Miniprotein binders against tRNA-splicing endonuclease (endA). Designs and how they scored, part 6

Target 1, 353 residues: tRNA-splicing endonuclease (endA), of Methanosarcina mazei (q8pzi1)
Amino acid sequence: MNLLKTQLKGDRVLAGKEAVAELYKTGYFGRPKDDGLELSLVEAAYLQSRGKLDIELEGKLLGFRAFFEQASLRQQNFELKYIVYKDLKERGYYVQPSAADFRVYPRGSHPGKSAAKIFVHVLSERQPLSVKLLQESVASAENVHKQFILAVVDEESDLTFYEIKSASPKGEMPEPFPAVKADATFLEDRVIAWDAEASGALYSRGFYGKMLDPERLQLSLVESLYLFSRGVIVVRDRKGKIFSFDEFVEKASEIEGSFLRKYSAYKALRDSGHVVKTGFKFGTHFRVYRKVESIEKIPHSEYLVNVIPEDYEFRLPVMSGAVRLANSVRKRMLFAVEKGEEVEYLDIGRVKM

## First folded at step 20 (miniprotein; from j50 with F36Y)

Design j54
Fold by ESMFold2, look of step 20:
Structure j54 (fold): chain B 353 residues (1-353), chain A 81 residues (1-81)
Amino acid sequence: as target 1 above (353 residues)
Amino acid sequence: SPEIEEEIRKLLKEIEDLAKRAKELGDPMAARLVRYLAMIIKEFLERLMYTGDEFLLELAKQFIKRLEQRVKRLEQRAEEG
């Protein structure tokens, strides 16, 4: 009794035509070719570990250790990809290796039944994750109507899976702000609106700021710029002189780091019908509500939002912590990626495979 | 008022031109600031189309003049080098 004999060549393992019946038609391993079956390195390692084939390199039989070391030299992240491939196979998925790491069939399906609907990308927890490359990968998957999943391998080879999607959050607030006008003063680190009727309307109907007393409203810097930019308030210094926008932005930026980037997300979320408040208690820039009907009955917010620059690189333990915290308080974690003066959103959440 | 709307269209054109000039600046951080300020002033002007507030319109003219002066200073620095 002989095992299937195969040959390591380049970054592939080649088997004869008999392997098509024994491996491809039985388990959908490899890619059939005119003269046999072509296996990826992870497929070959998996099958070798199950005693299904022998692998030769230039006439010499390779044991598992020798083959694994050869595969590691020939493919970046081979060990990580093998760990993820093995795990998905053991969970019962049909998995096709590709240039984008893995094409995966939904549970209960296989290549002869339907198309693969999931792309899985593999990273170590130690590797940085460029948000630019991530956006490109997510867009590529969404362009062909596939789910994008990031498989993160930690130092103990445990796996965590994240679904990553583009998002376009929409709120249900009827207007961005009440139809009022008020003078306001920029004090040390916040803005005060003085008119009682306008302040009350902004607070109780627009859900801006916090009442200092029954007549006066405290506004954050992003709230102030939003209302100022729409002529709802006019912001003055302590001597009554009206700020220009460059003066306002300069002073606000001295007080609050990344002010303009945060403002771009604040503006986008308010313009799309949300109520936006500080996320400080959750360690994020914002907590975001789809709708608030009254100050006496504040619902739970739906999203936590962090704003990041276009050239941001995630550290995966930090990303994991943010996503975990959001999930623990039953919220979605959005990352607003600065794109010029606007933002694009990534929705990142844990998923069970 | 048709007169106010025409003035606002002219001012919107001016701010669009300033934003284009900002793209040609050699200082990326300064250019970014100018583009944000142009966006903010543009929003201010677009709101004025609906309100017609003449006080705010005069304020908008001041904001645009200040932005233009900032762009000119940045352009002069880029030429001096």
Scores: ipSAE 0.762, ipTM 0.935, lowest interface PAE 0.8, mean pLDDT 90
Fold by ESMFold2, last read:
Structure j54 (fold): chain B 353 residues (1-353), chain A 81 residues (1-81)
Amino acid sequence: as target 1 above (353 residues)
Amino acid sequence: SPEIEEEIRKLLKEIEDLAKRAKELGDPMAARLVRYLAMIIKEFLERLMYTGDEFLLELAKQFIKRLEQRVKRLEQRAEEG
């Protein structure tokens, strides 16, 4: 075999003019530079492993082990990127390293036939994932009409792929609440609406709370604040004094962690036409329905929603568990990211390449 | 009524001014609470424009006064270091 001679320099592998004809024009490896070809470290490792080139460093020939060790020293996450690159190549994809880690072409296509349609970002399951950086990456891909995929390498080097998209969920409820008015009391831990007619309407037409008995309605704290903020209920303390909103929020926050953040998502989902209930049995803040027509025939909810702060960092095993659970019960997993007093949504789902 | 609507517009402006003052403070957790409370009171006032409920209007004035007092206490704390 006549192998191409190349040079390791910095975090690149440089090849002569013959590599342009043999690697770039036939396989779309590397980028032409000057009169030769510049290969990324993962491309060079892949080609070396297939017997296509020799790599020298300072006049010394590097075997695969020596090169791999050098590449790891020169590029963060090199071995993870190599694992993903090799896997995608073996699945039949054309893959081009880029600033977005990889640009990937559809099966049966290549740079000369179509545009790349997928950006792939590579992480280990042990690495934290900033939601702010994730939102920026997803937005960048969507601005140029590309799919964004996160490739997660686990401890045993198995791969799991996630598609991540911006979302704007819209419900189909005809109105946010019935035209009723009621007094409620914020007890120690719960809010009770006392008026039988209003309670029945809130329950059967607005799908708020749960009837404690035929006349009285138990409301969650986010439900209570939503209805109070719209003048539908007036909330009193146990001595009959009307709560101010600051007193309500302070008491609710002592009882329920992250209360205001949860409320921002609750409000946004209700305002956009949804029915929103606790997601406790799924380990999320909310389960969300696009439409409910009657209390006697409740459909399956469309989304599970977890609300996170703007500076959140995902722990990938936890994210993976949430996404898998949502998929197993045929729901979409949404993460509502707090942005000021509003939220922005990420839809995260597992995909197969 | 037109009189109630005009009063609500004045109160909406007061809430917006209070939220701006809180944003300029160097205590991000306290400022965040004030902005949320301002949003909640603003929603309450905007709903009152639709309903015209005089009882709830008087409650709104009390809520705004409480928010103003909170912002003033935060401004004093920022001055004291």
Scores: ipSAE 0.789, ipTM 0.942, lowest interface PAE 0.8, mean pLDDT 91

## First folded at step 21 (miniprotein)

Design j60 (from j54 with M39L)
Fold by ESMFold2, look of step 21:
Structure j60 (fold): chain B 353 residues (1-353), chain A 81 residues (1-81)
Amino acid sequence: as target 1 above (353 residues)
Amino acid sequence: SPEIEEEIRKLLKEIEDLAKRAKELGDPMAARLVRYLALIIKEFLERLMYTGDEFLLELAKQFIKRLEQRVKRLEQRAEEG
């Protein structure tokens, strides 16, 4: 049989004019270039494995093993990309290798019929994932109206796909807090509001804290700073001296790690109309409600939120665990990324291809 | 009160100036703390535009004075090094 003869050159495989009709026009492999066809290394390996072409390097015919080893030397993560490429092809997708690893077409479509709708980035479960680079990649995809998917390859070459989106969560609470004013005292690791009327309003209408008894309200440190920053409470020490904000922040930071970072997310979520409670029971910083109408009829929370610095690097098993746990309790997993004194959100969820 | 609103606008300009001065500090962690504190005080002042609470206005002046003293100390360290 006279298979198409191709040439390995750099990180590409070059084929002649006959490959355009045989491979490109029938299966949309490669890119027509001049009078021939230029194939990526993963496309060439896939086609070679199916007996569609032969590959030469400097006049020497390469078998699959030899070519695979050469491709591995010429392209970072070639093995992982091949695993993902082959899987997507076998699922029936038209897949175009690109700078963003893969551009993937919708089912029932191809390059001549519609545009690619999905960017797929390939990563090993063992590789760290820079949040800053991830945000840039997601933003780039969204700027051209494409879905961004992370394909994670585990040690047994099984694939897990994550959809990653920027988010701007909006709640439905009518006001950030009730129109009240109360004195409060910083005691140990929390704050107590003493006035029965104000405490009741904060609890039953704003859903802050937890009533210690029928008259007094216990508040977390992030709740306290939020309310203090808006003049809703005035926080005093045990001797009755009013805290300054720097004194409050310094004391709270001694008690609670990453206090200001957590506060930035707490504030952003409250300001956007949410009810925000500790996520301790879920191993996250917050659990977040879109709307709560009554303390006696609390709905299921919509989101779990973890707050991370801008220079964070995900460890994929940790990210996977958080996403899986959120899914198991029917919630969305949001990562609030600290950017200066504000936050930006990533919504990370599993998706089936 | 229009007089209280004008006073709050003056204080907002002062806090904005302190936040800008913090951007030029050489100690990243200290600068970050100042920027957060400036944001917190800014929110406090913006809320006062709607309430007009004179007690809280006097507290805001005290908080701004404390922040200014902190920024001045940090600027002196940067000039000496």
Scores: ipSAE 0.796, ipTM 0.945, lowest interface PAE 0.7, mean pLDDT 90
Fold by ESMFold2, fold request of step 22:
Structure j60 (fold): chain B 353 residues (1-353), chain A 81 residues (1-81)
Amino acid sequence: as target 1 above (353 residues)
Amino acid sequence: SPEIEEEIRKLLKEIEDLAKRAKELGDPMAARLVRYLALIIKEFLERLMYTGDEFLLELAKQFIKRLEQRVKRLEQRAEEG
């Protein structure tokens, strides 16, 4: 084959006008610039490995090894991006490097036929993932109606793909709580509602807490604050004095780590029509039901939810484990990101490319 | 009654003012706590609009007074130092 001559310059590989016809118009590699073609480093490495071009740096011809080493010095995560690029190309996708890592076309399509529909971001399993940057990336993709996919490269260079979306979960419960009123006591670390009729209604119609016996209801701390904040219960200390909200929050925070952050998610989920219970059995803060009709026939919950601060950094093996566990029990994994006194949700799931 | 509703609207304005003042506090942790408490009290008051429960209305006044005292202490500390 007649190999195209190219030049490594900065973080790009520059080719002449013949490359436009041979690479861009036939395979949609690179982008036309001036009279020639500008290739990204991953595209150049891929094409070099397929015998399509020669690459020079300052008059010296670079073999694949020398070029790969240069590319790694010039671009963060170069080898990871190359692994993902090559994999997607081998699966039959048209892939265009961009300011995000990659724009990817759906199967059976290419740049001359349709717009790209997928943004792919590349990380190794060992790299931290900032939630703030993730939210910005997802928002950018969604603003232009594109799917956002995270490609995670493990230590053996195997790939796992996650779709990440913003979410606005909405439940179908007809009312947030029954029309009852009860007195409750915040003991040392538990809240108990004492009235049998009100406790029964909270349990069987609102799906709050757990009955200790036919007359008494144990409530979690987030359940207690929610009901207290709506005037459904009044919470007293062990001497009968009514708690103020600041006293309640301070005592609850001494007992339960991240109490207000967890409460913000609990409140938002209940306010949007869900039933919310502990997710302890699944290693999460909450398990969440779209609708529960009776205590005798409880459906499977829809979501598992963890609440995280706005400045959180994911450890990808931990994220992967949570998502896999949720999928294995047919639930979606939501991360509720605290933002001020409200939450924003990320829905993270494994996807096959 | 209409008189209770009017009083609750006045109290809602008071809690909104306290939340706004919290934005100007120099201590981020104290400001965050005040903002959460203001939100909780606001929702308590909004529920009272529909129930008209006079016992809970008196509690709300106590809760607002406690929050106001907390905000004043935080503001005075910032102004002195």
Scores: ipSAE 0.777, ipTM 0.938, lowest interface PAE 0.9, mean pLDDT 91
Fold by OpenDDE base, last read:
Structure j60 (fold): chain B 353 residues (1-353), chain A 81 residues (1-81)
Amino acid sequence: as target 1 above (353 residues)
Amino acid sequence: SPEIEEEIRKLLKEIEDLAKRAKELGDPMAARLVRYLALIIKEFLERLMYTGDEFLLELAKQFIKRLEQRVKRLEQRAEEG
């Protein structure tokens, strides 16, 4: 079969009328333009590697190497996009270039049979990922009823795919705390409630803190502020002076530099009916339960939660580590993004394509 | 009591006003802290509407007064700078 003659022009490869029949109508490669076919650089490189194209630049035939080098100069992240495109094609997907890098059709579907259901964005493991840009991309995909998949290319060109979703987790706890009141003291890094009955109730029915002994409840700083803000505890210093909320937040922020951000997520999760416990053992801020029936029968937590600022930039190895850890313990990794006094959630899960 | 409820409603309005004033503060970090404190106090007051705890109501008044003083100091600094 004669190779289709094509020309590299700018960031596209132009093919003749014959290419429309041979590549577009059968393989759904490129876009018809004028009387010919316009291929993306990634599609052209793939087709060249498959022995389908001759590619010329200014009358000179480019081998695969020379074309790949030229394409890399003309398109940012071309190499990474090619790796992902090739992998998706080899997995039996129809893939078309888009503003999100790729739109992917479900296996057994093609252009004209159904809409593409997946957007794939390609990143290097070395590239920072803005949470803001990620949220915008996810929202844009969801608004058109598509899945958003992040394809991460590591240093060895291995691919990891992450499905990223907006999340609005809802708990099923009937009340956030029992109707009790206790005095509490802010010590060095934690708060202790002193009333035995209230402490017992907060622990066994509210699932707050950890009992120091049968009479005393140890509370984290976020638990303490939450309970204090609800009038359940009155927090005093070691000299018996009642804390104001400003004094409490200031002292807590000296201990935990991101205390208010952490508290925002804690509050949002508790107010949405969850039980929230420390995620320290999982390298996360929180482990979250939708429902806990009794202190003796604590289920496996469904979510791990990390709290991040609005301007956060993901380091992909760190994100990958957190997601892998959550998945290894049969949990989902939620990122709670601080938005002023509120929190928005991203669900990041590893997927097999 | 109806009297306690009316007092709490008044305090809720004062907190809302303080939260609005915080938006005009030139220091974003200071403004954020004020808004967060206003939210905490709001939640405290909202709970007091159900409990009617007079002791906690007096604490709420003190907390609001402290926040108001903070906002006033921040506004003065923003005008001087």
Scores: ipSAE 0.717, ipTM 0.923, lowest interface PAE 0.6, mean pLDDT 92
Fold by OpenDDE base, last read:
Structure j60 (fold): chain B 353 residues (1-353), chain A 81 residues (1-81)
Amino acid sequence: as target 1 above (353 residues)
Amino acid sequence: SPEIEEEIRKLLKEIEDLAKRAKELGDPMAARLVRYLALIIKEFLERLMYTGDEFLLELAKQFIKRLEQRVKRLEQRAEEG
């Protein structure tokens, strides 16, 4: 097979008219431009490695090494993008460059037969991932009915793929709380409800707190504010003075620095019909159930939820750990992103490509 | 009672006005806290529409008064700064 003569120009490799027939029409490489073919640096490196291209720069023929070095200087994360591109190609996907790094066609499909169904964004495990940028990328993909996949390259150049989706979890609990009223006391870091009947109802039908004894219910700070805000409990201090909501929030925020954010997510989940319990054992803020029938038969929670600020930056190893843990216990990892007084959810799951 | 409902509607309007005033506060963190507190009180009042609990209604009035005082203090600080 005759090697196609090409030229490195800027961040592209330019090929002649013959390349349109040999590379684009058969392999769907590059983009036709004028009377020639424009290749991305990643496509060119791949084709060069396959013995398909001669690449010249300023009249000098570049070997694979020299081209790879030049490409790395010209494109940010070129080496990572190449690793991912090569892996996807070897898995039998047609891949084209896009603004999201790659658009990927389903196996057995190609450009012109169907639209690409997947956007793949490439990151090193060492790079921070902005939640804002991630949400924008996911929304953009969803708006065009594509999946968003994050390809993470580790230090050993191993690949892990994550599918990221917008989520709007809905629970099936008919009532968020029973129609009861109880006095409660804010102690050091917990609230105790004192009425036996109300405590029993909140525990057994509302799935709030943990019984201290048959008569007394221990509540978390977020549970307590939620129930207090609905007139189900009246929270007093240890001297018998009723808390105002400002005094409660201030004291709770002294104990938990991100209390309001955590509460916002707790409220949103309860109001959407879920049972919400602490995720402490899973290293998360919450474990969330769509429906619970009995306190004696608590099902496996469907979601783990971690609450993050709008300006949050993921550390990919931490994110990976959380997703792996959730998956190991047959749960999905949801990130609840605080946006003002509301919460938006991202579902992050490991996928096999 | 119709009287309780009318009072709650008045208080809901007061909370809405306080939440609007919070947008004009120069400190984003203080403004955020005020908005959250306004939301909590709003939800408390909305629940009171169904229960008619007079004791909780009196608490709501106290909570609104406290929030109003907080907003006034924050507005004064924003004008002085």
Scores: ipSAE 0.714, ipTM 0.922, lowest interface PAE 0.6, mean pLDDT 92

